# VHH binders against q9y6x5: the designs that were tried, part 43

Target 1, 379 residues: q9y6x5
Amino acid sequence: LPPKLLLVSFDGFRADYLKNYEFPHLQNFIKEGVLVEHVKNVFITKTFPNHYSIVTGLYEESHGIVANSMYDAVTKKHFSDSNDKDPFWWNEAVPIWVTNQLQENRSSAAAMWPGTDVPIHDTISSYFMNYNSSVSFEERLNNITMWLNNSNPPVTFATLYWEEPDASGHKYGPEDKENMSRVLKKIDDLIGDLVQRLKMLGLWENLNVIITSDHGMTQCSQDRLINLDSCIDHSYYTLIDLSPVAAILPKINRTEVYNKLKNCSPHMNVYLKEDIPNRFYYQHNDRIQPIILVADEGWTIVLNESSQKLGDHGYDNSLPSMHPFLAAHGPAFHKGYKHSTINIVDIYPMMCHILGLKPHPNNGTFGHTKCLLVDQWCI

## First folded at step 20 (VHH)

Design uk1
Fold by OpenDDE, fold request of step 21:
Structure uk1 (fold): chain B 379 residues (1-379), chain A 121 residues (1-121)
Amino acid sequence: as target 1 above (379 residues)
Amino acid sequence: EVQLVESGGGVVQPGRSLRLSCAASGFTFSRYAMHWVRQAPGKGLEWIGNIYEDDETYYNPSLKSLVTISRDDSTNTLYLQMNSLRAEDTAIYYCARHVWGEARTSAFDYWGKGTLVTVSS
C-alpha cells in the first residue's frame, strides 16, 4: 500500500508552549514519535505565507504569498482573508497536494488548509472543505478520516487546519497564563480526539501524522506603539499591510516617503525593497511593496484610529517567539527522538520523500530531517 | 471613537430592490477598506463583499449578481445595493471596517449594530 500522510496545523502554536504548559496527549504523541523543538519559519511570520511555505518548500518571494494582505500594482488586485480565492495569487507555486494528484491512482484531501479550496494550476484537491470558521474540529476530522479510509483513488495526502491558539493569542496575549492555559488545554484535548479517532478506524499504525504550526506569538502592549500618523501624512501613501511588517505604497516620490519614515521610531527598521536584508529572502517578488517597515519584537505599528491586540506575530523569523514546533508519528518516523531545529521549508522535501513524490524545485534541505526518518542514515 | 451606523433596512417583498447605507465616523474613512456581512436567523455570519480604498470591489460568488458595493469618501458613507431580493436574503446586515494583516481570525475590528432586512410576501 502506498504511504499516507496527514499534515495538521494548529495556527499560532508557539514552540515554547510545550515547555510552559501541560500537554498529556501531545506528549504521548511525541513519546511514540519525534519532536522538532523549534521550526524556523519564513519571513514574514504570518499565516498564509507560512502555511504555503510548508506545502511548497519555498520562501515567500518564490511562492508569491508574501503576506496576509497583498496588492499587485500591475493588475491592481487585492488579496486578504476575505478574498483569497483567486488562483492568481497561488499559481506562482505548486503545492504538494497538486503534486500528489499527478501521481497515478492517488488523491488528496483537505480541511480548511490555506489554498486548498482554490484551483491551483487548474487543479483542486480531490476532496476539500470550503473554509468556514464555524465548522467544528470534529466535523473536519470526521471528513478527513473518512476520505483517508474510504476513497478511490485512495487519499494518500491530507491536511487539517485549526484556528487556535492563534485567535486567543491575539486576544489575551501569550503571557496571560490563566487564559492561555485554558486555550491550550483545549488544543491538547483535540489532539487526543485526533489520536483516538485514528485508532478507532485502524489508521494509527499505518498513517504518518505531522502536527505543526505556522508561527508563534509575542506579547504586545499599549506602551509599545509606533504611530505612523506621527511621521507621515496618510495622503502620501497607500497602506497595504500594517503590523508588525507594514507594506507601504507611495503616492508621491518613494525617496520622499522613505525619508519621512526612516527615523519614525528607534524600534522600527525601514527598508527600501532593494535594501531588505538577504536573510529574509523577501525581495524577489513584485507583490512586495516599494517600502516595508519592520517593528521590533513586541512593538505594534498603529494608526490614529487603529485597534490593538494583546498578542501578535509577523516579526523577524529569527526570533524564538515566532517559532512553531513539529511533532510526527508513523511508520516513516523514529520513536522517542528529539531534534533541536529545522527550517519550515525543510518539511516539504521530507513529505515528498515519505509519499514517494518527486519534489518541485524548493528551498528546503532534505538532509535536515534525515534523523527523523527510519529509512535514512543520521549523521 | 470609531462608529459605524447601518440604515435602510426594513420589510420588502420578493423581487424588490433595497439600498443599505453605512455612516462612518471617528476615523479617516478614505484609507480603509470596508466590508458588508450578514447573518440570517439560525445561521452563521456570511461575507457579502468589500470595497478597497481604490474602489476595487470583491464579492461572494453566490451573491455577486445581486449586490453592488460602493462608497462615497466625501460623506464617509458605504453602500450596499441589493436587487431581486429573495426570502433567503432575510438577515441582519452589518458594515465592518477592514483590518490589515489578519487571517483566519478576524478581518474586521469595528462593526455597526446592523440593520434588519426582511423579505416577505
Scores: ipSAE 0.911, ipTM 0.959, lowest interface PAE 0.5, mean pLDDT 96
Fold by OpenDDE, fold request of step 21:
Formats: C-alpha cells, structure tokens, sequence
Structure uk1 (fold): chain B 379 residues (1-379), chain A 121 residues (1-121)
C-alpha cells in the first residue's frame, strides 16, 4: 500500500513555545517520533507564503505567493485573505497535493490549508473544505480522518490547518504568559485529540504525521512604531502591504519615493527591489513591489489612522522568534530523535520521498532531513 | 477617530433592490480598501466583497451576481447595491476597513455598527 502522510499546521506556533510552555500531548508525540527544534522559514515570514513554501519547496520569489497581500501591476489584480481563490496567484508552482492527486490510485485531502480550495493547474484535491474560520478543529479532524480511512481512491496525502496560536499571538503578544498559556494548552489538547482519533481509527502506526507551523511571533509595542505618514505623503505611493514588511508602489518617481523613506526610521531598512538582500530570496518576482520596507524585530509600521496588534510576524527569517518547529511520527520517521534545524523548504522533498513522488524542481535539500527518516543514512 | 456608519437598511419585499451606504470619517478613505460583510441570525460572518483604492472589486462567488460595490472618495462613502433580494439575505450588514497583510485572522480593523436588512413578504 502506498504510504500516507498527514501534514498539520498550527499557525504561528513559535518554536521556543516548546521550551517555555507545557505540551504533554505534543511531547508524547515527539517522544514517539522526531523533532526539529527550529525551522527556518522563508522571507517574508507570513502565513500564505510560508504555507505554500512547505508544500512546494520553493522560495517565495519562485512560487509567487510573496505576501498575504499582493498586487500585480500588469493585470491590476489584488490578492488578500478575502480574495485568495484566483488560480492566477497560485499557478506559478505545483503544490504537493496536486502532484499526489495526479498519481494513479491516489487522492489528496485538505482541511483549510492555504491554497487547497483553489484549482491549481486545473487540479484540486478530491476532498477539501472551503475555508471557514467558524468550523471547529473537531469537524476538520473528522473530515480528514474519514477521508484518510474510507476514500477511494485512497487519500494518501492530507493537510489540516488551524488558526491558533497565531490569532491569539497577535491579540495578546507572545510575552503574555497568562493568556498564551491558556491558548497553548488548548493547542496541546487539540494535538491530543488528533492522536487519540488516529489511534481509535487504527491509523496511528501506519500514518505518517507531520505537525509544524508557518512562522513564529514577536512582541510588539506602542512604543515601537514607525509612522510612514511622517515620512511621505500618501499621494506619492500605493500601499500594497504594510507591516512588518511594507510593499510600496510609487505613484511618482521611484527614486524620489525611496529618498523620502530611506531615513524614515533607524529601525527600518528600505530596499529598492534590486537591492533586496540575496539571502532573502525575495527579488525575482514581478509581484514584489519596487520598494520594500523591512522593520526591525518588534517594530510596527503604521499609518496615522492605523491600529496595531501586540504580536506580529513577517520579519527577517533569520530571527529565532520567526521560526516554527516540526514534529513528526509514523513508519517513515525515527523514534526519539531530535534535530536542531532545517529549512522550511526542506520539508517538501522529504514529503515527496515519503510518498514516493517525484519532486518538482525546488529549493529544498533532501539531505537536511535524512536523519529524520528510517530508510536513510544520517549525514 | 475612525468611524464607519452604515445606512440604508430596512424592511423590503423579496425581489426588491436595496442600496446601502457607509459613511467613513477619521481617516484617509481613498487610501484604503473597504469591505462589506453580513451576519444573518444564527449564522457566522459572511464576506460579501471588497473594493480597493483603485476601484477594483472582488465578490463572494455566491453573491456576485446580486451585489455591486462602489465607492466615492470625494464624499468618503462606500456603497453596496443589492438586487433581487431574498429572505436569505436578511442580515445585519457591516462595512469594514481593510487591514494589509492579514491572513486567517482579522482582515478588518474598524467596523460600523451595521444596518439591518430584513427581506420579508
């Protein structure tokens, strides 16, 4: 029988939460499987881009989901959370669920993972849920496990997405121990529910399960604000994305806009598109705007009339606060093994290997995950 | 102070049309994308559509044929034209200001108090 893989994401689960809070269910999951303590995600460290990187193995410049808010100047199309279902935005890459879906005697399933309710390259998973934040984890889990257990052709790849602890991280900030403890306890309980459900259905020993996240969370403050309106008149540019990485579309000469912004704050780097640091792999896409503003960790870019949250993400992907973790369990994985770090794009070739899929060209390195896998030699 | 005030709601018969307005103040209206959402009794929030600063519009596919969103930046007003109203369209309708860069959390930072639309024979 073909291997099966369930990919689970808890949005905004910062890696060091594992060290600072108690996760009895997740720790048990890890004990019986593997842990990657830090996953270096892609820049920018936002939800849609990083989730798509996980399932494509590509940098954002390559898969084309370069932000949660995007604008294409040629077609004049906009992308946002409310209007994310146009295949135009997703078709610059082939996600793993499509690859899997196209295989003989296999199908894919999805519970609200970004992009899974969109026909990408005219292909959509056989089983999926339209995104609806009101749907409980239980219902999502029930659907996924039902599909994994009873589908024909069999579901061999499934995704499960949950919005916490990201939403709460934004609301409370990651340093609010009281509130975040409560939130993270709930997350651990959900993991417990997941494991219990799999065991009850007899899937636990045969199903490969990856639990990961797309990004972390950093503490923000009213004392760390960068007001763009203090530096440039709004009539000189269109704002495509705001914080912590602002995307600027000039309405006047780009150089003039740049000059007005370059010294706006000592806590913000301003880049012309061609000058964006190579390490970000965030340059070679037309959807990246002519000017990018990158706030320092914990700083928020605001407008005069803006409100801000107590936690945010999207910052430099080298920052530990932006890093999620990866835990995995199943026949493909070792038991009781911990690994220090991988890149988020490394997950894709690993998943392809587990599923016996030929990977599309990607930026991941399969070698980085060999130590996690029982059929590989640890390097 | 940012304010959004919806108006134009009321009781209408099925098949009729209704135009809602949202008056914005306290911010540079022309710079922001704006959204319409609604909440029917006992149901969750439903996204209707939005309009960007460049007047590009996007709609919920289930409602696209029945609604039109427009804006007048000179008067800081957002509009929702609804046609062929049905009983199922009974809801409180809200206008909301767009937030950049959000995903799967809150795409809006400010809301109006809403205006009630009741479709009944």
Amino acid sequence: as target 1 above (379 residues)
Amino acid sequence: EVQLVESGGGVVQPGRSLRLSCAASGFTFSRYAMHWVRQAPGKGLEWIGNIYEDDETYYNPSLKSLVTISRDDSTNTLYLQMNSLRAEDTAIYYCARHVWGEARTSAFDYWGKGTLVTVSS
Scores: ipSAE 0.910, ipTM 0.959, lowest interface PAE 0.5, mean pLDDT 96
Fold by ESMFold2, look of step 20:
Structure uk1 (fold): chain B 379 residues (1-379), chain A 121 residues (1-121)
Amino acid sequence: as target 1 above (379 residues)
Amino acid sequence: EVQLVESGGGVVQPGRSLRLSCAASGFTFSRYAMHWVRQAPGKGLEWIGNIYEDDETYYNPSLKSLVTISRDDSTNTLYLQMNSLRAEDTAIYYCARHVWGEARTSAFDYWGKGTLVTVSS
């Protein structure tokens, strides 16, 4: 029987929450498995791009999901959370669940991981839930475990997505100890429920489980606003994305728009596309707009309005506040091992190895994760 | 400051059409994408569709043949045309302002109090 893998994401789970809050259930999970303390994610540190990077092993410029808000000038297509199902956006890469279910005697299952309800390369996850934020974690877990236990051909790769602690991180900010303690306690209870459910169903000993996240969260404030409208008239450009990385499509000469923006705030970097730092790997895709604005950590770009968010993400991927963690347990993984850091793109070739899949060309390095695995020589 | 006011709700017969309006103020309406969302009694929110500043529209696939969204930037007004109404279309209908760059969480930063549509004989 092929090995099985469940990939779980808790959105916006900042790596240092593990040090600053109590997680008895997650700590037991880690104690019996592995921990990567920091995962360096991809720029922009947003939800859709980083979830797709996990399952493709590609930088955003290479997989084409370059932001949560995109525009394609040739086709006049818009992408957002509400209209994310056009395969056009997703077809520049092949996610692992597609590769998996095209193998003989294999299926894939999904509980709301971004892209799993889209027919990418005419292939949709064999079992899936259409995205609906009102569906409880318990229902998502029940569906995924039912599919893992009862499907023919068998489900060998499954995904499970949950919106917290991202939603609460935006609402309260990561530094609100009282509210975030309550939120993170609930998440730890959900992890306990997940482990207990897998034990009750007889899956725990032979299922590989990865618990990870797409990004962290940083504290915001009404004292840290960048008012874009005070620097440039809105008629000079089309706004494709706003904060903390704005995507600017000039309506007039691009250099003129750049010059109006370059001194707008000392807390914001303004880049022509060709001048975006190479370390971002964020240049070689037509969906990246001619000008981007990158706010400093904790700063919010606004349009002559206040902001109601107390936490945000999307900033420079070198910032520790943007980094999630990765924990894993199962027969493929060592027990009680801790690793300092990997790149988020390294998760894909590791998952392909565990599942016995040939990875597509990607930006990950298997060697970065091989010390997590029992079947590899770590030197 | 930002204000969204829905109107045009009421009691309608099954099979009829109805147009809802949303009057916007306190912001530059013409540069924002706008959404329609509804909530049937005892149910969660259901996204109907949106319209971008360039008039491109996207719809919930289950409602696509039944609805049309339009905008008039000269009057700062968003419209929802509903056709072939059924009892299950009974709901409070809200207009909402799009938030750039959100995923899976805070999709709207402002929305109105809604307008009730009741479809009954």
Scores: ipSAE 0.796, ipTM 0.915, lowest interface PAE 0.8, mean pLDDT 94

Design uk1
Fold by ESMFold2, fold request of step 21:
Structure uk1 (fold): chain B 379 residues (1-379), chain A 121 residues (1-121)
Amino acid sequence: as target 1 above (379 residues)
Amino acid sequence: EVQLVESGGGVVQPGRSLRLSCAASGFTFSRYAMHWVRQAPGKGLEWIGNIYEDDETYYNPSLKSLVTISRDDSTNTLYLQMNSLRAEDTAIYYCARHVWGEARTSAFDYWGKGTLVTVSS
């Protein structure tokens, strides 16, 4: 009887891939459920920050995962993909799986969503897989479905993360039709496998499923490089993050570093922290460095080298190329409804509603998602 | 031209220690974090640990007591000290250069060719 929710992310799935490539399985999922065509994500449009925004409903400045690369000068701690397990980084917010499993007679399960293998507020997901990129989608799905079917207390919230199409988007670029068509076909087949597995196990009719992503991808080029070394001596700053949003910790007077950078390229905006545009909601956290550099779409900040990437993300969150989609199916959702846009932070209060959880304070607006839900009046 | 060259691999008895080296050239070594990664036969890649430009180190928790990473910026050399070697430590060991701000499968931009370590009696 308790409502159940599976949250699935395919990393780097740009919203317009739905219109530009064939997805028979995903389109059938959408036809029987709901679609949000564009989800406006949070700045910076990077993996860890946006996955945490989905599950906390918070802007990056509020949940503290402000980038995939961070440094804390007080504790001398570094954060990166390889060393992301220190709860210090994650404890500025409470993700939904923690709230869910602290309810009586509920547990949470996770297959590699960022943060689910970390004891956040001394609480780790009730069932989880340690992150390992070599673990197949099938194995992740098998564990998730086993936990959804066979756990006591029952798993009511589960999440599943997959690295594609992000990895291939970086490697080939989103405009490589031959390679991306092959990659996206594989992803559609995985969605077909997911739906079929849920049907075969008797889960499909009573499980709410959200399929979404954290960001999109834009095409890069060797013709669009910003050489930071041509503008400033590397000894004047510590580099915390590089591209497309560089995070600069000055070693000398901050104003001097800013002045050396402000005219470096017409394709890069340079911000003192207090001058970061308010629409980014990216200012009020000590983990945001004193100076950030924001490259224009498709431009790459480099250190006197060529770039190996053909696609990238992390840019201004107003760019359509940075936006993912959201599709959902299940007893909580309408059938055949299409909605144009929501904010990624709106997903959290919607999920809390579906699960009957009281949301923590957050930046989402429940009203933005009411029309997706069968139990709400859509005005 | 960025190059990373590992050395020091070979056959070693269980319980012994081994030190691997990675010679770096073609870039300013002292400004980059550097990583060690290994691949056992028939297995996926396993991250061992890294060292930042400020000498702060991080390790895979399952290996933390067995390994030490160090660097010598004057010789552009990264080191991996392994102690109390076990049969499961048999792998190809790679040196890799850190890429800022990447997640999951794109965390390194340059790799060495690897050095084979075989732990066998």
Scores: ipSAE 0.723, ipTM 0.886, lowest interface PAE 1.1, mean pLDDT 94
Fold by ESMFold2, fold request of step 21:
Structure uk1 (fold): chain B 379 residues (1-379), chain A 121 residues (1-121)
Amino acid sequence: as target 1 above (379 residues)
Amino acid sequence: EVQLVESGGGVVQPGRSLRLSCAASGFTFSRYAMHWVRQAPGKGLEWIGNIYEDDETYYNPSLKSLVTISRDDSTNTLYLQMNSLRAEDTAIYYCARHVWGEARTSAFDYWGKGTLVTVSS
């Protein structure tokens, strides 16, 4: 009887892939459920920040995971993919799996969603896998379904994370139709396997499933490079993050560093922290560095070197190329309904509603997702 | 061009110590974080740890008490000190250059050819 939710992310799944490639399994999932065609994500449009925004409903400045690379000058702590397990970084927010498993007779399960192998507020997901990119989708799925079906207290919230199509999007670029078609067909087959497995285990009818992503992907080129070393001596600053949003910690007078960078390229905006556009909601956290550089779409910031990426993300969150989609199926959702857009932070209060959880203070708007839900007025 | 060359591998008895070196060239070494990674026979890659340009270090928790990473920016050299070596420490040891801002994808942009360490009695 308790409502159950499985949240699935396929990293880097650009919204318009749905229109430009064939997804028989995902389209059948959508046909029997709901689709949000474009989800407006949060700036910067990177993996850790946006995955945490989905599960907290907060802008990056508010949840504290402001980039995939971070530095704290007071504690001298660094954050990166290799070094992401210090709760210090994650403790500025409470993700939904923590709130869920603190309820009476509930637990949470996780297969590699960012942060789920970290004891956030001294609480780690009840069942989890340590991140390991070598673990197949099938093994992740097998663990999740086993936990959903066989746990006491019951698992009512579960997450599942997969690295594609992001990895291939970086390697080939989103415009490589031949390679991306092959990659996306494999993902659609995994979605087919997911649905089939849930049906075989008797979970399909009573489990709510959200399939979404954190960001999209844009085409890059060796013809669109911004070389920082041509504009400023590297000894004048510490580089915390590079592309497409560089994070600059000045070693000398901040105004001097800004002045050397402001005319570096017409394809890059240079912001003092206090001048970052308000629409980014990317200013009010000490982890945001004093100067950021924001490349135009498809441009890559480099340190006098070539780039190996043909696709990238992290750009302005108003760009359609940065937007993922959301599809959902289950007893909480209408069938055959298509919705144009929501904000990525809106997913959190919707999930809290489905699970009967009181949301923490957040930036989402429940009203934006009402039309997806059978128990709500759409008007 | 960017080049990373590991050295100092070989056959060593259990319980002994060994120091590996990684010589870096073709880039400004002092501005980059650097990593050590190993691969035991028939197994996947295992991250050992890293060192940032400010000498802050982070280690795989399972190896933390057994290893120390250091750097010498004047010689562009990265070091891995391993103590109390065990047979399970037999592996190819690689150094790798950190790439900023990546998550759950290519965490390193340049990779050495590796040096073999064999721990046998």
Scores: ipSAE 0.797, ipTM 0.915, lowest interface PAE 0.9, mean pLDDT 94
Fold by OpenDDE, look of step 20:
Formats: C-alpha cells, sequence, structure tokens
Structure uk1 (fold): chain B 379 residues (1-379), chain A 121 residues (1-121)
C-alpha cells in the first residue's frame, strides 16, 4: 500500500505551550512518535505564508504568498482572507497535494487548509472543503478520515486545519493562563478525538500523522502601540498590511515616505525593500511592498486607533514566541524521539520522502529531519 | 467611535432589485476596504464581497452575478446592489470594516447592526 500522510495544523499553537500547559492526548501522541520542540517558521510569521511554506518548502519570497494581505502593483489585484481564491496568488509554487495528486493511483484531500480550495496549476484537490469557519472540527475530521479510508484512487495525502488556538490567542493573549488553559484543553481534546477516530477506523498504525502549527503568539498591550498617523500623513501612502509588519506603498516619493517613518518609533524598524535583512528571505518578490515596517516583539502598529488584540503574531521569525512545534506519528517515524529545532521549510522534503514524491526545488533541508525517520541514518 | 449603519433593507418580491447602504463614521473611510456579509436564518455567516480603497471589488463566486459593491468616499457610504433577488437571499445584511493581515479569525473589526432583507412573494 502506498504511504499515507495526514498533515494537521492548529493555527497559532506556540511551541512553549507544551511546557506550560497539560496536553495528555498530545503527549501520548508524542510518546508514541516524535517531537520537534521548536520549528523556526518563515518571515513574516503569518498564517497564509507559513502554511504555504509547509506544503511547498519555500520561503515566502519564493512561493509568493508573502502576507495575509497582499497587493500586486502590476495587476492591481488584492489578496486577503476573504478573496484568496484567485490562482494568480498561488501559482508561483506547487504545493505537495498537487504533486501528489498528479501521481498515478493517488489523490489528495483537504479540510480548510489554506490554498486547498483553489485550483493551483489547474489542479485542485480531489476532495476538499470550501473554507467555512462555521464547520466543526468533527465534521472536518469526519470528511478527512472518510476520504482517507474509502477513496478511489486512494487518498494518500490529506490536510486538516483548525483555527485555534490562534483566535483565542488574539483575544486573550498568550499569557492569560486561565482562558488559554481552557482553550488549549479543547485543542488537546480534539487531538484525542483525532487519534480515537483513526484507531476506530483502523488507520492509526498505517497512517503517518503530522501535527504542527504555522506560528506562535506574542503578548500585546495597549501600552505598546505605534501610531503611524503620528509620523506620516495617510495621503502619502497606501497601507497594504498593518501589524506587526506593515507593508507600505508610497503615493509620493519613496525616500520621502521612508524618511518620515524611519524614526517613527524606537520599537519599529523601517526597511526599504532592498535593505530588508537577508536572514528573512523576504526581498525577492514583487508582492513585497517598497517599504516594510517591523515592530518589535509585543508592539502593535496602529492607525490612530486602539487595538483590540491582546496577542499577535507576524514578528521576527527568530523570536521563540513565534515558533510552533511539530509532532508526528506513524510507520515512517521513530517512537519516543525528541528533536530540538528544524526550519518550517524542512517539513516539505520530509513529507515528500515519506510519500515517495519527487520534491520540487525548495529551501528545505532533508538532513534536518533524518533523525525523525526510521529509514534514515541519524548521526 | 467607529460606527457602521446599514439601511435599505425591507420586504421585496422575488426577481426585484434592492440597494443597501452603509454609512460609516468615526474613522477615515477612504483608507479602509469594506465588506458585505449576510446571515440567513439558521445559517452561518456568508461573505458577499468587498471593495478596496482603490475601488477594486471581489465577490463570492456564488453571488457574483447578482451583486455589485460600490463606495462613495465623499459621503463615507458603502453600497450593495442586489439584483434578481431570490427567497434564499433573505438574511440580515451587514457591512464590516476590513482588518489587515488577519486570516481565518478576525477578518473584520467593526460591524453594523445589520439590515433585514426579506424576499417573499
Amino acid sequence: as target 1 above (379 residues)
Amino acid sequence: EVQLVESGGGVVQPGRSLRLSCAASGFTFSRYAMHWVRQAPGKGLEWIGNIYEDDETYYNPSLKSLVTISRDDSTNTLYLQMNSLRAEDTAIYYCARHVWGEARTSAFDYWGKGTLVTVSS
């Protein structure tokens, strides 16, 4: 039987949640599998970009999903959560479910994972759900497991996405132990449900399952605001993205806009596109705007308004608070093995290996995940 | 304070057209993309479409042929033109302000109270 892989994402699951909260189901999952304690995600540390990096192995500048909100100056198109269906935004890369599906006797399935309800390179997942936040985890899980179990050609790759604990992290802040404990317990229960269903269906021993996330969450405060309107008139630029990484499209001379912003706050770095630090791998794409503003950890960029969020993400990808984790279980993975750190782009070549797929050119390093796999040598 | 006030709702016969308005105040309207969403009885929230500050519009594919969104920045007003209304279009219609950089959680930060549209013969 061809290998099967289920990729699960709990949005905004900060890595250190595993240390600070109890996860009996997830810990059991880890005990019987592997754990990567920290996954260094891609800059910017936002949902769409990082989810696409997981399934392409590419930095954001390479796969073209450079933010949750984007603007292409040539076509004058906009991208957002509400209008993410245009293949134009996704076609700069080939996600793994497309690669998988184009193989003989294989199909892909998806429940709410970013990009899965869009025909990319004229290929859409054989089985997918249109994104709907109102659909329960249970329904998503039921569909995914049904497809994994009963499809012809067989589903060999599937994705499952859930919006928590990200939404709650934004609302309560990651340091709210009372509320976040409740939220994270629910997440653990969902993991329990996942495992139980797989066992009930007889899939547990043969299915490879990866549970991961796209980013963490940082505590924000009303005392840590950066008001752009205090630095520059709004008529001088178009805002493409706001916080914590603002994308600025100047309406006047770029240098003039830059000069007005460069000293706006000691807690914000201002970059011309060509001066963006190389370590971000966030430069070589036309969808990156001429000026970006990067707030320090825990600071929020606002437009003469207060922020309702007590937590946020999108900050420097070197910050531990931005890092998710990765856990995995199945025949491809060791049992009881823990690894310290990988890059999020490393997940793609690993998944390709597990599925026996030839990976597209990517930024991942297969060597970083070898120790997780039973068929590889680990030094 | 940010305020959004929808108007123009009411009872309309199938096949008719209706134009809804959303009056915005308390912020610089022209800087923000705006959305229309609706909620039918017993159903979840459905995104209708949006309009950006540069007047680019995007629509739910299921509704694209039936709706047009426009804006007047001089009057801080958002519009939703609906044509060929059906019974299934019965819902409370909301205008909402766009939030930059969010995905899957809080796409909108401010909502109106909504206006009821009832399509009935």
Scores: ipSAE 0.814, ipTM 0.917, lowest interface PAE 0.6, mean pLDDT 96

